# Designs tried in a protein design chat: VHH binders against Putative ubiquitin thioesterase otu1 (otu1). Part 22

Target 1, 329 residues: Putative ubiquitin thioesterase otu1 (otu1), of Schizosaccharomyces pombe (o13974)
Amino acid sequence: MSSLRLRLKYENQSAVETVEANATVGSFLDLVAAKFSLPRNSIALKFGFPPQDIPLVNSDVPLSTLVSSGQQILVLKNAATSFSTNEPAKPPIPNAATKPTFPPQTEISNPPAVSHQSKNTSQDPPYVSTPIGDIALRVMPDDNSCLFRALSKPLGFSPYELREIVANQVLSNPDIYSTAILGKPSIEYASWIRKETSWGGYIELSILSSHFGVEICSVDVKTGRVDSYNPQPATGQRTYIVYSGIHYDLAALAAVLWDTDVDVVLFDASDVTITPYVQQLASLLKNMHYYTDTASFSIRCTICGTGLVGEKDATAHALATGHTQFGEY
Key: E = the ipSAE of ESMFold2; O = the ipSAE of OpenDDE; V2 = 0.75 times the mean of E and O plus 0.25 times the DockQ between their complexes.

## First folded at step 8 (VHH; framework vhh_sonelokimab_d1)

Design t04 (from d10 with S57K T102D; at its last look DockQ between E and O 0.01; V2 from the best seeds 0.00; counts 0 for: pae O 15.0 > 2, placed apart)
Fold by OpenDDE, look of step 8:
Structure t04 (fold): chain B 329 residues (1-329), chain A 125 residues (1-125)
Amino acid sequence: as target 1 above (329 residues)
Amino acid sequence: DVQLVESGGGLVQPGGSLRLSCAASGFTFSHYGVGWFRQAPGKEREFIGAISGGGSKTYYAVSEKGRFTISRDNSKNTLYLQMNSLRPEDTAVYYCAADFGDSYEWRSPTAYDYWGQGTLVTVSS
C-alpha cells in the first residue's frame, strides 16, 4: 500500500512523517499532536501555498484525499477554544497576543560551501541517457545563491530579481507570510532574503512556483524523493532542480551535453515520464556521492563555542541551550 | 551534550519482569520521539518500540506486542521499558535512542541520531 511521506513544520521544528495511504485526518492529527507534544484540540494544519486549512471536522476522511506525498504540512497551535457548552459570554477582547518570541532563526551560517570543486575538468556533466534524450545536471556555482541560479533560466529572471520577487511577495502578503511561517517578521525576512549570502529554501520555492505559475520539482539526491511546489501550475509547465543536501542544481534535457544554450528546462507538467528520469539522475549522483550529509558537517555555536556535528546537533543544542547562532567550525 | 543513559538491566529468571529506564539530558526531551532497541550477541540490532514526544503514540515490533510496554515521563526526562514474561531469547543489550531527524522510520536504527551506551539484560534460570 502506498504511503504518504509528509514534511511537518511546527515553529522552529521540522519533521518528516510517513503515514499509511489509508491514514485518516484524525490519525494524522494524533500523530502530529504526539510528535510535537501539543494538545490535539489546539492544532491547526495547513498545506499548500498559499497555506490552506486541512479540514479537521471530519476525522475519518482519508488524508490522501487532501494532501500528496512529499508535501509540507504547517502545524499551528491555536488557543484551545474551550468548547464550554455554556452561555455566549461576551468574547473577551483578545488581549495583546504575546509576541511568540520566535527563537531567532538560527542564522545557520551557511556551512562552508563544500566546494564541490566542480573540477572544470573537460568532462561531460553527469547525465542519464533516456528515450527522450539525455537528462543532464547543470551544476550551479557553490555559492549561497544556488537555488536562485538554478531557477534563473527556467523562470527567465536573474538571481537578484528572483530574490526581490520573494522579498516583495513576503512584504505584500503579511497575513500569508506570518512570523510563524517565516520564523521572523516579514520585514526582517525580506531584508534577509535580499542578501546574496542568504540561502533559499522551501519558502522561496513555494513563492516562486506560485508567482510564476510553474511547478518546481525538487529531486533529493540522497533519497530520490521528489518535492513538488505548485503541483497545478497555471502555465502547465514544470521545471526540475536537484537537491544534494545543501546545494541546488538544475536538471535539463540536453540536446548537446556541452551546450547549455539548447537545454530544455521547462516541461509539460502533465507529462509524468520525465520525473523518473530525473530520479535516475539523482540515483546516479547518489552513487557518485554527490550529496552533502547534513548530519556530518562541523559547526560551532557562536554563543557558547560548543562544537557540533550536523544540523541535528545544532537543533539539539538550540533546544537545550536556546542558542540559535551557528558558524563554521 | 545530548546524553541517553540506560539503567535497570540485570539478571532475571524466565517468566520474570524487568523495567528499564533511560535518562535523557542535553535536549528538550518532550520534543522528540524515542525508542528502544536490543542487540543479542551475534545478532543484528532489533527494534522493540518507540514513543512520540508527547507520549500519545506508541509503536511496537509485532513480535513484542503485549509483553513489552514503552512509556515516558517528560517531567523526569525519562523513557521506560516494562518487560514482562521474559524469556532466554530476550537476553541482549538494550539501547534507548532519540530521533532528531526528519525521517519517520522508527523501526530502523538509522532513524535515530543519539544512542545510549546500553544496559545488559540476562534471562537465565
Scores: ipSAE 0.000, ipTM 0.229, lowest interface PAE 15.0, mean pLDDT 82
Fold by ESMFold2, look of step 8:
Structure t04 (fold): chain B 329 residues (1-329), chain A 125 residues (1-125)
Amino acid sequence: as target 1 above (329 residues)
Amino acid sequence: DVQLVESGGGLVQPGGSLRLSCAASGFTFSHYGVGWFRQAPGKEREFIGAISGGGSKTYYAVSEKGRFTISRDNSKNTLYLQMNSLRPEDTAVYYCAADFGDSYEWRSPTAYDYWGQGTLVTVSS
């Protein structure tokens, strides 16, 4: 049986709701009204970017003809409410009108070395200007959950919930997810991936893509390679993550650069124009040296998963974090 | 029902310290990231800091300059905020919030699905 999984957003509240694919606009409106304790007649529903109204006049129409699973539905009351007014104040960028994407360099000079930014910064994210708006990098915390955090907004579930979905799929299909595939028994893998200290990778991307029916495109900063994880069945939606070596970030169409709540993070999978724009962002990141070369790592911290090169790095890591347990990379 | 209840607010002298607590119920606390915000009169809610579900990662607003420490005790379903070197401009209602794991931007109030009612902290001589 098919279903629609939708994230409902009302002011500072959000909820994930699963409805049958044959649910009507009317039945969904009743659900929303009950969920947020709103008068049915005061509700407006919007989805996508730019935000588009869900037509409410034909309440017998199947909701699935209007929206796709995995989308966020904005719930508004009293007609004039704007979703974008909660953005924290941020100084305008003085040269915002001059946002060319990687013009040809006629006078080559060494760019300043730019490492991956600290997780808790207030600086503007990297972005490229395109005819449809700014394609921005939404930087994830530099921790072991970055893959799950990057996918949280497009898939509508927390990193913990995404880990649980992966674990359950592994446990439900032990013949597919064998020790040979996982590197450990499926029961142990499920327990391992539930831990917030465990990194996700291609196995998790494949499982999540198939579970949600969303194509996941991973764009590699260093090489420009696009790896696509294609679901069966497919909802026709695609999301983009940016791979920097051992770190994942989210690519978003940012209607307002400093307001992540109005980001477009799900795209029509048939839209061929978005992938080149994300590749332009990756090229910008490459020129900023915004990537980690894993070929030089030989050791990792078994407590936080950080890749390290030799005993000197391990000593510095231990002094900085207090973590002293290491394994082979 | 999900419930977050702050406590430990009150009147404190400039330079003093307070420890706030947030008791959580109605959900599996250890599964979700949680954070602290504050709202001074006439201002927007301001991010203070957040901590991951397992407690291994903490995040702080740069404006706090190391005066505040966030911790959690998952066995007691409780989030803590230790505030030191308090100033009159720290006067605000302090809120705990849960479930920033649905967002890659934990500094935004919209990243959190559940909120407490707040506890008032007044820093006055």
Scores: ipSAE 0.000, ipTM 0.287, lowest interface PAE 10.6, mean pLDDT 75
ESMFold2 (binder alone), look of step 8: mean pLDDT 82; pTM 0.832

Design t05 (from d10 with G33Y; at its last look DockQ between E and O 0.23; V2 from the best seeds 0.00; counts 0 for: pae E 4.4 > 2, placed apart)
Fold by ESMFold2, look of step 8:
Structure t05 (fold): chain B 329 residues (1-329), chain A 125 residues (1-125)
Amino acid sequence: as target 1 above (329 residues)
Amino acid sequence: DVQLVESGGGLVQPGGSLRLSCAASGFTFSHYYVGWFRQAPGKEREFIGAISGGGSSTYYAVSEKGRFTISRDNSKNTLYLQMNSLRPEDTAVYYCAADFGTSYEWRSPTAYDYWGQGTLVTVSS
């Protein structure tokens, strides 16, 4: 491990900061104070779900023992006077607040999922209500980087950087990542996975979960199967992705459905209650037919991962892409 | 220092065209998704389109109906927005933005970590 990448949020400001793996709570507090121009002694830091304080009194403690790369760190000023007021974040701006004083809030009554079967907007994702809040699907861009994009927030690195980590691990361990495992020599696999048009799969999940010390649970929409990568994670943290047969998305605990900045995407790996909630989301998605039926495929392009039915389909694929390497699905 | 600087805005007649540019510095431009947003006075910032680091994938707001084209030139660290058939309703400040991968909703302003200062486009007689 060489660094942590953290999203800092102070009021409406957000910043991504990369700190060294040996950074202490004290050195991190100095960075935060400088970044937001706040007095050090007025700062409180919170992380995780449920939100908890980062202990600031033990400034020599390595930050990596308390938080994981990819976590959002809430920066609060004057936290010593923070009481439970139950006030909203802030009242509306006075100029705009005079028009509506009581918006209709009574129509959201926690109904079944039938109201979510329509085509979603970017601010109305599929979700399920649970005792801990709404577990929502955060839909990734429809491209071949979807696995890496889904993991970017939990792990704190861009899809490019995640691909580089995979490539480097493959190159550093060619005896483990043999042609038999990869479907091509490790050198060629590393070059291939660096391309943004290359799809990631279980090899990438295994490498990334191990590299970051985070359990990654993939929940299959069609079958409900949960595949766990790194089930005893060094960080004690777990994230959930949702697999639709050809696409990966992220499951998040969404306090605000339209505001992904406040999502919780890392959970305590010892908490046995979270996985069933994500499986409830997968069941909703199954009822929406949010999946590709892979059982009808007999072969797969081992270069791009495309599912194919037979020789005619494989020939058309080879003509369109130049890919001629196929394996069983 | 990450910097995004838009240019190419100005006054155009309805039906006209503009090409906006966004010069990027302070990061490896080709590694990251970048996108265009706009904001009319008194309205929320709205998504126009985004493009992947290598340019292989582009995404557009449904309402744009092919009037706008996003592209990038990684050798020049520049993002482009070609706008055709402009209407008075397109009057807004246009922003470019970069997504460093710690957020995942590319159609939402909250997915983008860095923003330009904007360039004003006015479509009027």
Scores: ipSAE 0.282, ipTM 0.687, lowest interface PAE 4.4, mean pLDDT 78
Fold by OpenDDE, look of step 8:
Structure t05 (fold): chain B 329 residues (1-329), chain A 125 residues (1-125)
Amino acid sequence: as target 1 above (329 residues)
Amino acid sequence: DVQLVESGGGLVQPGGSLRLSCAASGFTFSHYYVGWFRQAPGKEREFIGAISGGGSSTYYAVSEKGRFTISRDNSKNTLYLQMNSLRPEDTAVYYCAADFGTSYEWRSPTAYDYWGQGTLVTVSS
């Protein structure tokens, strides 16, 4: 039974948890509560970008129907609506609250906004030299369509066409893509994902990998982890994308670093030699600080232009305004 | 067959403005990024800017930012380049190009699969 490996984020804390494939939302919530020492009833869980709520109403729902392995789950503490159960006021033991000396907030130097400025630099793209050629990063623009662009060459469709495929798949399979999974009704999701400003994520990766019968391996720059979508592809083919927190790029085997036309972007899914090289590329990128810390990254609402910092601000903004379209600053 | 046809080029005085058009046919225009390039005599073809299929995203070369504006009318299958404050160094053949998603070098001509024949812009007193 395939386990779910999930990254949990609570404030400044991060944890990786592995749960059984049949784990329920309830059992997962208990795990999260225990892990972060939070009251179960005070926890909200969000996933994706923009963050969407994991419905907690039905605790018996399998978690695997809502989230995928490798996903980050944002743990939020909801202000307990103090249902004042009138339990009688046990007298205030005056415990002398020793003012915990908050250690000086080390100025988390704002990682320079890695403006994925596609540096017009005549410089070679980041690459790792291998015996079979160079594994090169093909950088996608910061236009909210990076996922679709990264997959355009491998799948043979334009970003728009890929969005349409996702939209149609969602509409055609409402039982699979429920409101609980999508965070909104299928018709709204379809309309949303058709917008060029809407970010693709794990749902789109899952849909597109399945639809095309191609394995999509997403390599995380920060962790080096490989998230595989459709690990048994009908075509026997695999493509690699690089995830840097909020952005997707393509990893290609480049015969010529400055000529993308001769790139190999589809690999034999049974070839085990390519993955380590892509991970080496990810490691290189990590050392180059080519990743966005989701806790501190600067984003802007593309609807109203408001600057936001991190997922928390994005979520708050979305809740306050209904604006769910974000872009890099 | 995919076709891109530039128009609107000509002679203009320094400080003048010019609007180029590119008529597209043979493909679903709104589904693809399109861009403008220029090539001066004896120089390499250089990126001016690009616009997404729906027109929600635009990119410009740093050197041209603020003077040039790219827009599109998908109902007319037409790409536009508004050029203001033209200079003699802007003299070039201007090309329209379409990106079918087969390359990733947005600022490189290699990112674009189809090209027009170009239209000459001459900026001279």
Scores: ipSAE 0.030, ipTM 0.560, lowest interface PAE 3.3, mean pLDDT 83
ESMFold2 (binder alone), look of step 8: mean pLDDT 81; pTM 0.824

Design t06 (from d10 with G54Y S56G; at its last look DockQ between E and O 0.01; V2 from the best seeds 0.00; counts 0 for: pae O 14.2 > 2, placed apart)
Fold by ESMFold2, look of step 8:
Structure t06 (fold): chain B 329 residues (1-329), chain A 125 residues (1-125)
Amino acid sequence: as target 1 above (329 residues)
Amino acid sequence: DVQLVESGGGLVQPGGSLRLSCAASGFTFSHYGVGWFRQAPGKEREFIGAISGYGGSTYYAVSEKGRFTISRDNSKNTLYLQMNSLRPEDTAVYYCAADFGTSYEWRSPTAYDYWGQGTLVTVSS
């Protein structure tokens, strides 16, 4: 069976917990209560960005239907709680009502499995045939800017410019992008995300989708889950990216597979036909093992982003590379 | 005023080596990917390889892997192409190009927003 590896944060304490994929919300709540010595009914759990409540009233729900491995779970203590609301949202951020499937931004630096472009590329990209044309994967360079490169064509700006937009939004809204959310002060986060070596994630997707008024749908290769950012886009337009656990690529409607100049990368957000086709592409990619299972990593080198399993692996990494700074994965 | 200026082309004998340079100006060089293409007589421009900005990750056409090395010096705003084991089939005009990331197909000439004028490399028979 599969398992979930989750990062728990409580009042600047953090822990990595591995739970079985069939664990329920109720059993997870018991684990969290024991871990942090909190009364069970004083606990609120949030995930994703913007942080959304994990519903606690239906304790039979499998946790895996709500969160994915590698996600951060924010643990909050409230005095005695009722079944009404756990925490009012503090505007003015745009509300993303999606369940992200990518790593939390507070612990992300250079991804551990990212390197140069994959070996011998096939002449054709992965694709699925549909009545309206081929839905193809457009593979981004295997570097730390892949999220921004995937979004460059649909949004019309360079990866550098997209990073600047994110940095400016973070600096302009420090109440929303607090240290608790980002894992560092907003000023430091803005400087960090400006670096081409810094890997983007769900915070960046939320900011960019809101800024451009475009819905961004991230389709997870392993699960087929679709995470939507800005589901009522001001422009009425949607784009699709494909998330493999360590990499983002662009999904495009390719009238001619080998001629990327004529790709369609923006779709009407009301068009219900495209999402299933992109999910078919994700299923094809899953069968090709085009994804990375990050559940076995417990720590990350904060210098190069390499995922590591325990202290002995970290020691070997330090000896091989000279990198001695590590964080939780 | 984005400008890319190639230099270092010329006549070499088979099996020889040559180092091309591309001087960049008018943009913050370290922020963007840059690449090398070539165009043999009567053929379309062909991707050789590229190097990312900060971090210096390199990408090569499969057919050219192992003979050519791309590097950059961000302090001098210069991209380099080291070519070894040259063959007559390598005779071409060599171009450098800057990728501002407005297109996602990094191996295609259409992914690059700015181009140099080219430098001729001739490998004699």
Scores: ipSAE 0.005, ipTM 0.405, lowest interface PAE 10.0, mean pLDDT 76
Fold by OpenDDE, look of step 8:
Structure t06 (fold): chain B 329 residues (1-329), chain A 125 residues (1-125)
Amino acid sequence: as target 1 above (329 residues)
Amino acid sequence: DVQLVESGGGLVQPGGSLRLSCAASGFTFSHYGVGWFRQAPGKEREFIGAISGYGGSTYYAVSEKGRFTISRDNSKNTLYLQMNSLRPEDTAVYYCAADFGTSYEWRSPTAYDYWGQGTLVTVSS
């Protein structure tokens, strides 16, 4: 069963929680309550941009029907409005017994894959105006494939195909992608990365940037840092993605804010003017609190003693050194 | 709710063997990789090994290879750690953990989303 990874934000606290796809709103509420030591009845949950309420009325509703993996959930403490249970008077049950004739059990056609129609919320995406045009955030669907989705347009392949490329690269180059680097046997990694629920990261970025001969610049919202993969791309081209904790989006030069089809997503890698503009976008997003502070935890490499912050640093360290043993700082 | 509950810890003499169990609940156990860690007093949590959900492949810390064996019984939702030739330095709280699909290495504690409360193993004469 697929799992949901959710980013929780409560005041100045952040957490990442993983639940099964069949987890209910009720069980999730219990998890949130426990995580932040909040009374269950005082919790409100919001998601999306702008934030929308997660209905908490029906605790048995699968959470996966309301939110997607990778989504940020805002946890709010509601002042205990003493819901005085004013027992509204039982209006009289009108008796009308008319036996609605059960129309025939039409064949439960497989519910169409809820294409998360990106509700084209009529709202302009986050963007910064620059001398060369608007640098806009193209928000990827809230699923575990955000990295691959973000790179789909720039690289010209589907998320599935990109996963396959990664898997094949790992399998074909066991000396490069050793168990020490991957943290698991190559065959397991390949199988794992093919799953739609598996998150891409530094390994995928490295592989894909090299494979396609394109520089991938990941701009971190929290820090403004730019991580460059394949800084000397064979194609001379660069794309920008935005990292907001555990989620990846695409940065594009938007000719039309509401029309992604005319986006420029590949840039000249030698053009140094674009990076600062994408960093401005990241700064805007930071001010909008469009990030999850997953990097707040300090860890230490137990091999070399290097202090690291968050998963990104740990992954980078492992790739750079082969050190894969970490402990709490 | 996802739960991992370790058991089987206790006092054992040097050179002895012990088998730890981790009972998993609240998720489809066979779908996820699970691992063992330990933490000695005053030391950092260290990776012992992990086993994949789908493939059944096992990955061990180099230091523990051959002495410790990880296995799982998916029909019982249970992870096992067989420890042989135990030494005083193996004294620690042993934790089981579940990986729900991060890009992290299995050696990293941060790769795992859920943890048990741990079981104490004391190796002493």
Scores: ipSAE 0.000, ipTM 0.224, lowest interface PAE 14.2, mean pLDDT 83
ESMFold2 (binder alone), look of step 8: mean pLDDT 82; pTM 0.833

## First folded at step 9 (VHH; framework vhh_sonelokimab_d1)

Design u01 (from t01 with H31Y; at its last look DockQ between E and O 0.47; V2 from the best seeds 0.00; counts 0 for: pae O 3.0 > 2)
Fold by ESMFold2, look of step 9:
Structure u01 (fold): chain B 329 residues (1-329), chain A 125 residues (1-125)
Amino acid sequence: as target 1 above (329 residues)
Amino acid sequence: DVQLVESGGGLVQPGGSLRLSCAASGFTFSYYDVGWFRQAPGKEREFIGAISGGGSYTYYAVSEKGRFTISRDNSKNTLYLQMNSLRPEDTAVYYCAADFGTSYEWRSPTAYDYWGQGTLVTVSS
């Protein structure tokens, strides 16, 4: 990677900043101070969960040795000389908070299912309470970019940028990404994955996890299976996505259930406690029937990746989209 | 130098139509989702709708579906909001915003990293 893309959060303000891969802690601190109009010596920077200080003492240390692209950096104003030894408090769940709503969606092939919990209101995101806080499902919009949208915050790039990274890797390594592996020539695959209507899958997860040096764990709702991509990540960081058979969503540790800006989406890859909690979330989603049984699909559109059942679905798909290339699912 | 500049606001009679534009510069426009918000005096910014980078997907607030249409022209780096059947309660400052992909809550103002200065729409006779 030639740069780091970081989300800065100060009080109710946020900003996305891209810094050079060789940026120092000192140069980053200057950028943060300017961005939020704060005295440089009043700033404390934290990342991760539990929040960990970015050491500011040695300002010439490369920032990339301390944080990874995609991380949220909490910017705090304090006395510069104070030091907290307290554990972060578990955030309360608001009693009557305005909760995320799922907007009306234009119809697309195989829209993801949005289910309701019997114990919660229809406005709640699905979540499970655990000793470390709420592990919540952050539902991606009903479109074919859901894998890339789920990975945008952990990896620090837009869905289109992530698609471009995949396309470039495929084009640069045609012997690795052969027609046998891709199901089409590498040039055609690269063109196909660049389209925002094309679904991503395991090839994209493998490429992106390797490119960013982040482990990506995909937790299947129906089976509870965890598929780990890049299990020894160079950054030591792991993120979790939740696979429902036709849709990817993001699992997050929600410090405040109704404030997605303070979600923790990157975890220590050596941690052994978070994966079972995400599997508990998957179990909850399974009981809500938040999944599509892909075993019933007999064909797929090779243009957009949509799973289809029989000739009637293929005909309807072709009429609606103009896509007429189908393969075995 | 990321910049979003709204235009096309003004005074319009109830029942009328108005088309807002948002000119984008300083970034690759087609890479990013963009959206429209509005803010009436004394109220919080309210989500109107958003459109994906390539324009294939649009999302609208439930209350605005049917009267407002979002579109984009990536060759002109411009986002549009077509508003029909305008009512006095549509009077507000209208903002465009860009989501650089660091937040997944499309409807929340906190999901958007850059904002325009706004254009005033006044609906009155």
Scores: ipSAE 0.444, ipTM 0.789, lowest interface PAE 2.8, mean pLDDT 79
Fold by OpenDDE, look of step 9:
Structure u01 (fold): chain B 329 residues (1-329), chain A 125 residues (1-125)
Amino acid sequence: as target 1 above (329 residues)
Amino acid sequence: DVQLVESGGGLVQPGGSLRLSCAASGFTFSYYDVGWFRQAPGKEREFIGAISGGGSYTYYAVSEKGRFTISRDNSKNTLYLQMNSLRPEDTAVYYCAADFGTSYEWRSPTAYDYWGQGTLVTVSS
């Protein structure tokens, strides 16, 4: 009999479980409850894009009728508040009023993939010790997917899945995501962002934060500035990423510095202490010169060998030649 | 069912070459980063390399750089490991693994959610 192999996600925990093909929703719920030591009645299960509820009312329904093998199941702890059947509130159309002071990001030219030679130093990740624990930098691979990778753990999806979510959101909301906003037609943007070589930026942060209902705080290493995407009420959740000019990393509360599996990456939005701690981490990184000055850094095209200075030159070069691969000089 | 099935292992002479394959099924293969590991008898499982879902990015252990090449064919749901200039020290069970995207540490075995059964490679004169 064919079995279902499912990935379970509960907060910062993950597990892979194999259930029988004839497993019921009820038996699966029992398994989840046991696995994460949660009261059965406090568990909600979601799957798919966007996440949809697994109906728990009919416990005798075969799970295989609802989910497929290889799928990720989100496990949520419902606080005992009343299952008000509130209809999925139409994601509030972001009220046009708060003009995100989009920093005049000039032409969304994909920042050149500057290969940061990650000095493979066997050293502990950069961290700051705080009263609540160590805030550590989790360094993402130096590829064009660093944003999506940084958000992968907090949001519980693969980088590619996150790209797909962005693409689908852009396609589904052409009125919101106009050519003027995207810099290209929605259909082209969707195709572009699906490429693993395409860099995510503020558009992706806005889309993903809104889609998941999670505040994303981007802390700039150079300035210490915090850019908040989809600010949440006190009851909401927040994650922190670190921006070093051309690269995104994840800030985590590390229970164990060498074990990322036990990281806390989602915080209560009501906890005002976390932001200053992440800013301290950013300050540490600044002192370590862990940032790229996009205005003055020297890079070279790895395709033709042309020396370039700054992001603008790289963009111009890419536009002129089609060369989009850059390395440090 | 999610499955990873390695093949292509066997006996090879020192200095020889071998190509391993990993056939994936039960999931959207292109959505996920995949990697190769090996485990010699009495040793810990060690990272060889990984490749991004789209295949554009590869990462290798420093020790294996230049000898081993990882590639994938998403149309065939297959991961490959080309091994050249094989040495007796390369004798191990080789595993393919899939990262379902909640980890960013390609080097860590714990980052990978699904594993194959492995294929034995023996390098001997």
Scores: ipSAE 0.065, ipTM 0.581, lowest interface PAE 3.0, mean pLDDT 83
ESMFold2 (binder alone), look of step 9: mean pLDDT 81; pTM 0.827

